# Ledger of designs, part 22: VHH binders against Acylphosphatase (acyP)

Target 1, 93 residues: Acylphosphatase (acyP), of Lacticaseibacillus paracasei (q038c3)
Amino acid sequence: MVKLAKQIVVRGRVQGVGFRWATKMIADNLDISGTIENRSDGSVFIQAAGEPLNLAKFVAKVKAGPNPYANVSTYEEQPLEDVPNFRGFQVTG
Below, E stands for the ipSAE of ESMFold2; O stands for the ipSAE of OpenDDE; V2 stands for 0.75 times the mean of E and O plus 0.25 times the DockQ between their complexes.

## First folded at step 25 (VHH; framework vhh_7d4b_2)

Design t4 (from p4 with M108Q; at its last look DockQ between E and O 0.93; V2 from the best seeds 0.71)
Fold by OpenDDE, look of step 25:
Structure t4 (fold): chain B 93 residues (1-93), chain A 121 residues (1-121)
Amino acid sequence: as target 1 above (93 residues)
Amino acid sequence: QVQLVESGGGVVQPGRSLRLSCAASGFTFSRYDMGWYRQAPGKQRELVASISDSGGYTNYADSVKGRFTISRDNSKNTMYLQMNSLKPEDTAVYYCAKDLYTPEPGYQDYWGQGTQVTVSS
């Protein structure tokens, strides 16, 4: 199976709004593996891997906001070439 | 099992203050964002305030900004809502919520039984 991986940083109203666990729900439903964590600067950091089509869907939902309370003002991504051996999708911080 | 128990509601006159508390159990409290919803008669449930897992970030509905303050004590598994300068339009049942709504199928929302807040002359 072909998998792609991305490293993502989002900013805006992305903490204190259920962003992480909502993102996990989306990831789980799309068979996306990876990690998500809050950073001290108010951003959210995501590593995500999966089938290309599912990853595209995942990214689209993250950009739009994983729930109605999130507001993503900045979205940055880069390819993740060395993909860790993720165990599902985990909220790590 | 997740349990959320609200307290601190009551009947007050406009301009007065109330402090709500939410006692949480059955999950790792410090890993989840928390929030307060309210529902007035004949109106839809609305988010009042939310707070990040560590308490470092808070969000408020425009209608309560400057008057309400959300906080949490992770060592006590408790979240608070300090409500100052209360108005009649703040009258509602206030619900403590674990995390916040997600539209994804299969997600279970958790909130307490609610506590009544009535602001009237």
Scores: ipSAE 0.813, ipTM 0.905, lowest interface PAE 0.5, mean pLDDT 93
Fold by ESMFold2, look of step 25:
Structure t4 (fold): chain B 93 residues (1-93), chain A 121 residues (1-121)
Amino acid sequence: as target 1 above (93 residues)
Amino acid sequence: QVQLVESGGGVVQPGRSLRLSCAASGFTFSRYDMGWYRQAPGKQRELVASISDSGGYTNYADSVKGRFTISRDNSKNTMYLQMNSLKPEDTAVYYCAKDLYTPEPGYQDYWGQGTQVTVSS
């Protein structure tokens, strides 16, 4: 019913390690909607929305690294107030 | 259907070079990170190198840094591993992989059949 939304930026060993697709699988399994993309500065940018408990689980898995090859050294988030109408969780870039 | 076909393996002397190729089909190659794995006799499969979908970011196992170079050509749906200064310890079957392993339910790892690399004196 009630959803929260966040913008997330992660840095570290997060590009070239299967981060985006592993994160999409986690999001799909937790019914998280949103987007994920690589940025040119080497970071990964995520917009994520979902039920508060599931969103917290999603965040924990992202921070821990969504697969064994990823290493998140920096995690930043902030509330996402201008939420697009997400249709599922999409890899956009 | 996803297909990954490795080639370029062989038997070589220490210090020589080989170039492996991975021909990919059945998916949008340019949307996925890719990796090279290897499995030596009696050992578990390990990640050797990985490369981002655009080719802009690469990662290497410590044992191959400075000797191996991963690259990709998205127009040819092909990934490469240039293997220089080969050592007997590099002897293994080498596999290319679509994306990288995830432990989440429903994810399937995709590997090719592998290509044998044997470095012996």
Scores: ipSAE 0.458, ipTM 0.754, lowest interface PAE 1.7, mean pLDDT 89
ESMFold2 (binder alone), look of step 25: mean pLDDT 82; pTM 0.837

Design t5 (from r6 with G106R; at its last look DockQ between E and O 0.72; V2 from the best seeds 0.63)
Fold by OpenDDE, look of step 25:
Structure t5 (fold): chain B 93 residues (1-93), chain A 121 residues (1-121)
Amino acid sequence: as target 1 above (93 residues)
Amino acid sequence: QVQLVESGGGVVQPGRSLRLSCAASGFTFSRYDMGWYRQAPGKQRELVASISDSGGYTNYADSVKGRFTISRDNSKNTMYLQMNSLKPEDTAVYYCAKDLYTPEPRYMDVWGQGTQVTVSS
């Protein structure tokens, strides 16, 4: 079972719009593990790991906005090679 | 069990103010974004305002910008909506919502019983 992991930063209307928990619901449905948190600069920080196809679906949904209230203006990602031992997908902040 | 209880609604004349409150229980209030929806007769439910978990970021519908202010006190598990310069178009049942989900089953919202706001001369 090959897994990939990514570190993601999104900006725009991504806080106060249910972004984190909506993302968690998507992650749970796609068997993606990781973490998501609000940052003080208004961005959202995500670490996500899963099967390549599921991770691609996850990323696509995050980019599009996990719910109708979100508006992602900036999306940045990089490979996450040192993957923590995630316990499911958690909203950590 | 998650519970949201709205209060503060009423009947007012145009230009007046109301302050709604939402008392939350049954979950870690400070971990969730919160918001206010409203539904007028014959219209769809619409988001009025939302606020991030810490209160650092707020969002407003264009129709209420400059008139409404959303805030929260996490120490009291309470969210507020200060409604100034009320208009007849603001007449609706206002609902307190936990997070901001979609009508889809996997994103079911939790909201209270609602509080009626009526603006009429």
Scores: ipSAE 0.777, ipTM 0.892, lowest interface PAE 0.6, mean pLDDT 92
Fold by ESMFold2, look of step 25:
Structure t5 (fold): chain B 93 residues (1-93), chain A 121 residues (1-121)
Amino acid sequence: as target 1 above (93 residues)
Amino acid sequence: QVQLVESGGGVVQPGRSLRLSCAASGFTFSRYDMGWYRQAPGKQRELVASISDSGGYTNYADSVKGRFTISRDNSKNTMYLQMNSLKPEDTAVYYCAKDLYTPEPRYMDVWGQGTQVTVSS
């Protein structure tokens, strides 16, 4: 029914540890669409959309670290007012 | 089609150096974080060092910090591990990896043959 969408920024040990591809696997399993990219400041930027319960599960897994090598020290989110037409969940950068 | 080929191992005395290379093919090398794992006899594989797709971020196991340096050259589809001040505890087969550990088995099934590093008197 209702899709929610969020922009997410995470910091910590999140680049060079396989974060983006591990997160994509989680997103695909939870039917979350969106994008994920490394930013030049060392953070990871995510746009994620899906059903509210699955999106909450996705967020919980991201905060916990999507694999054993990641460590999320800060987590920020903002709602997305418009839900973009994502085709699946893609690593874009 | 994905292939990873490690080279540069050998037998050396403690305190010496080796440089490992990983030649990659069959995928878009520049889009992936990469890593070096090692496996000593009777032990599980462990991540030694990892490097972001651009090369701008690196991570190291505590046991190798300050001694090992990971690097990559995306124009040559090659990753390197400079191993200085080698210790007997570094003795292992070293593997490069395209997909770092994840809970999903499909992402853990691409390994090269490895290259043996032996540090002994």
Scores: ipSAE 0.422, ipTM 0.737, lowest interface PAE 2.0, mean pLDDT 88
ESMFold2 (binder alone), look of step 25: mean pLDDT 82; pTM 0.837

Design t6 (from r6 with N59Y; at its last look DockQ between E and O 0.73; V2 from the best seeds 0.72)
Fold by ESMFold2, look of step 25:
Structure t6 (fold): chain B 93 residues (1-93), chain A 121 residues (1-121)
Amino acid sequence: as target 1 above (93 residues)
Amino acid sequence: QVQLVESGGGVVQPGRSLRLSCAASGFTFSRYDMGWYRQAPGKQRELVASISDSGGYTYYADSVKGRFTISRDNSKNTMYLQMNSLKPEDTAVYYCAKDLYTPEPGYMDVWGQGTQVTVSS
């Protein structure tokens, strides 16, 4: 029922290895809404919103790497106080 | 319908080069990271190289690093693998992939016929 939201930045082997689409698959399976995009500095930026338990599962899978080819070296998050009206989970860049 | 067609394989001697092509259709090619996998007889399919949607980031398996170069031309919906200094252990069927394997429900295994690369004396 109640949704929480987070902004997440990951670094490491996270671009060019299918990270964004693998993460979208995880998000869709956990009913997480939000966005994911590559940034020009090589990081991946995520906004994610969902029920607290499912959001925690999503975070754990992202930290672990959403597929075998990704390697997350650093993980940073902060609460997203103003939750946007996301339409599902979308790869935006 | 998503379609991936690999070409450019052949039989070559060690030390020679081949260039593989992957012609893609049925999806917005420029939105996806793409990859080349290979499968030798009796072995599991393995990722050998991948490339970001823009082409700006690449990944190579250690066994091919420095010898293989992945590239893409988004205007032609085509991905390439330049394979230099070929070795017998590079012998395999090579497949291109629209999405890299993900151990999640909803992942769809979409493969073409592949293209055979044989490196032997």
Scores: ipSAE 0.755, ipTM 0.878, lowest interface PAE 0.8, mean pLDDT 92
Fold by OpenDDE, look of step 25:
Structure t6 (fold): chain B 93 residues (1-93), chain A 121 residues (1-121)
Amino acid sequence: as target 1 above (93 residues)
Amino acid sequence: QVQLVESGGGVVQPGRSLRLSCAASGFTFSRYDMGWYRQAPGKQRELVASISDSGGYTYYADSVKGRFTISRDNSKNTMYLQMNSLKPEDTAVYYCAKDLYTPEPGYMDVWGQGTQVTVSS
């Protein structure tokens, strides 16, 4: 199966609002593998891999905010060419 | 088993202060954002304040900004809500919550039994 992978950085109200675990639930439901972590600068860093259609759905939900409390003001992404061997979707930090 | 236990509620006059505590157990406390909800009689539950896993970022409802302060001590698995300049409209049951709202249908947030806060002259 064809998989795509992306590296994502989001900013705004993305910490302290349940962003990470909400994102994991979305990822799990869409069969997206990867990692998500809070960074010290207040951003959230995501690596995500999956089927192209599912990944697109995942990205759309992340951009919109994974829950009503999140507010994504900045969204940045780039292709992830060297895809780690992800074991599901994990909150790593 | 995940458990959240609130304490510190009571009856106070307007302008007074209360400090709520939430003792957490049954999960890795430091990995989760936490928050306080409140529900007044006949009203919907509302988010009062939330705090990131490390405590570095906080959110407050507009109605409590400048008066309430949320904090946490991960070494004690405890979250706090310092409530200053209390108003009658702050009267509610206050609930400690783990991880806050999730987007998936059917999922319920984990919260404690709540602690009553009553502000009256």
Scores: ipSAE 0.683, ipTM 0.861, lowest interface PAE 0.6, mean pLDDT 92
ESMFold2 (binder alone), look of step 25: mean pLDDT 82; pTM 0.830

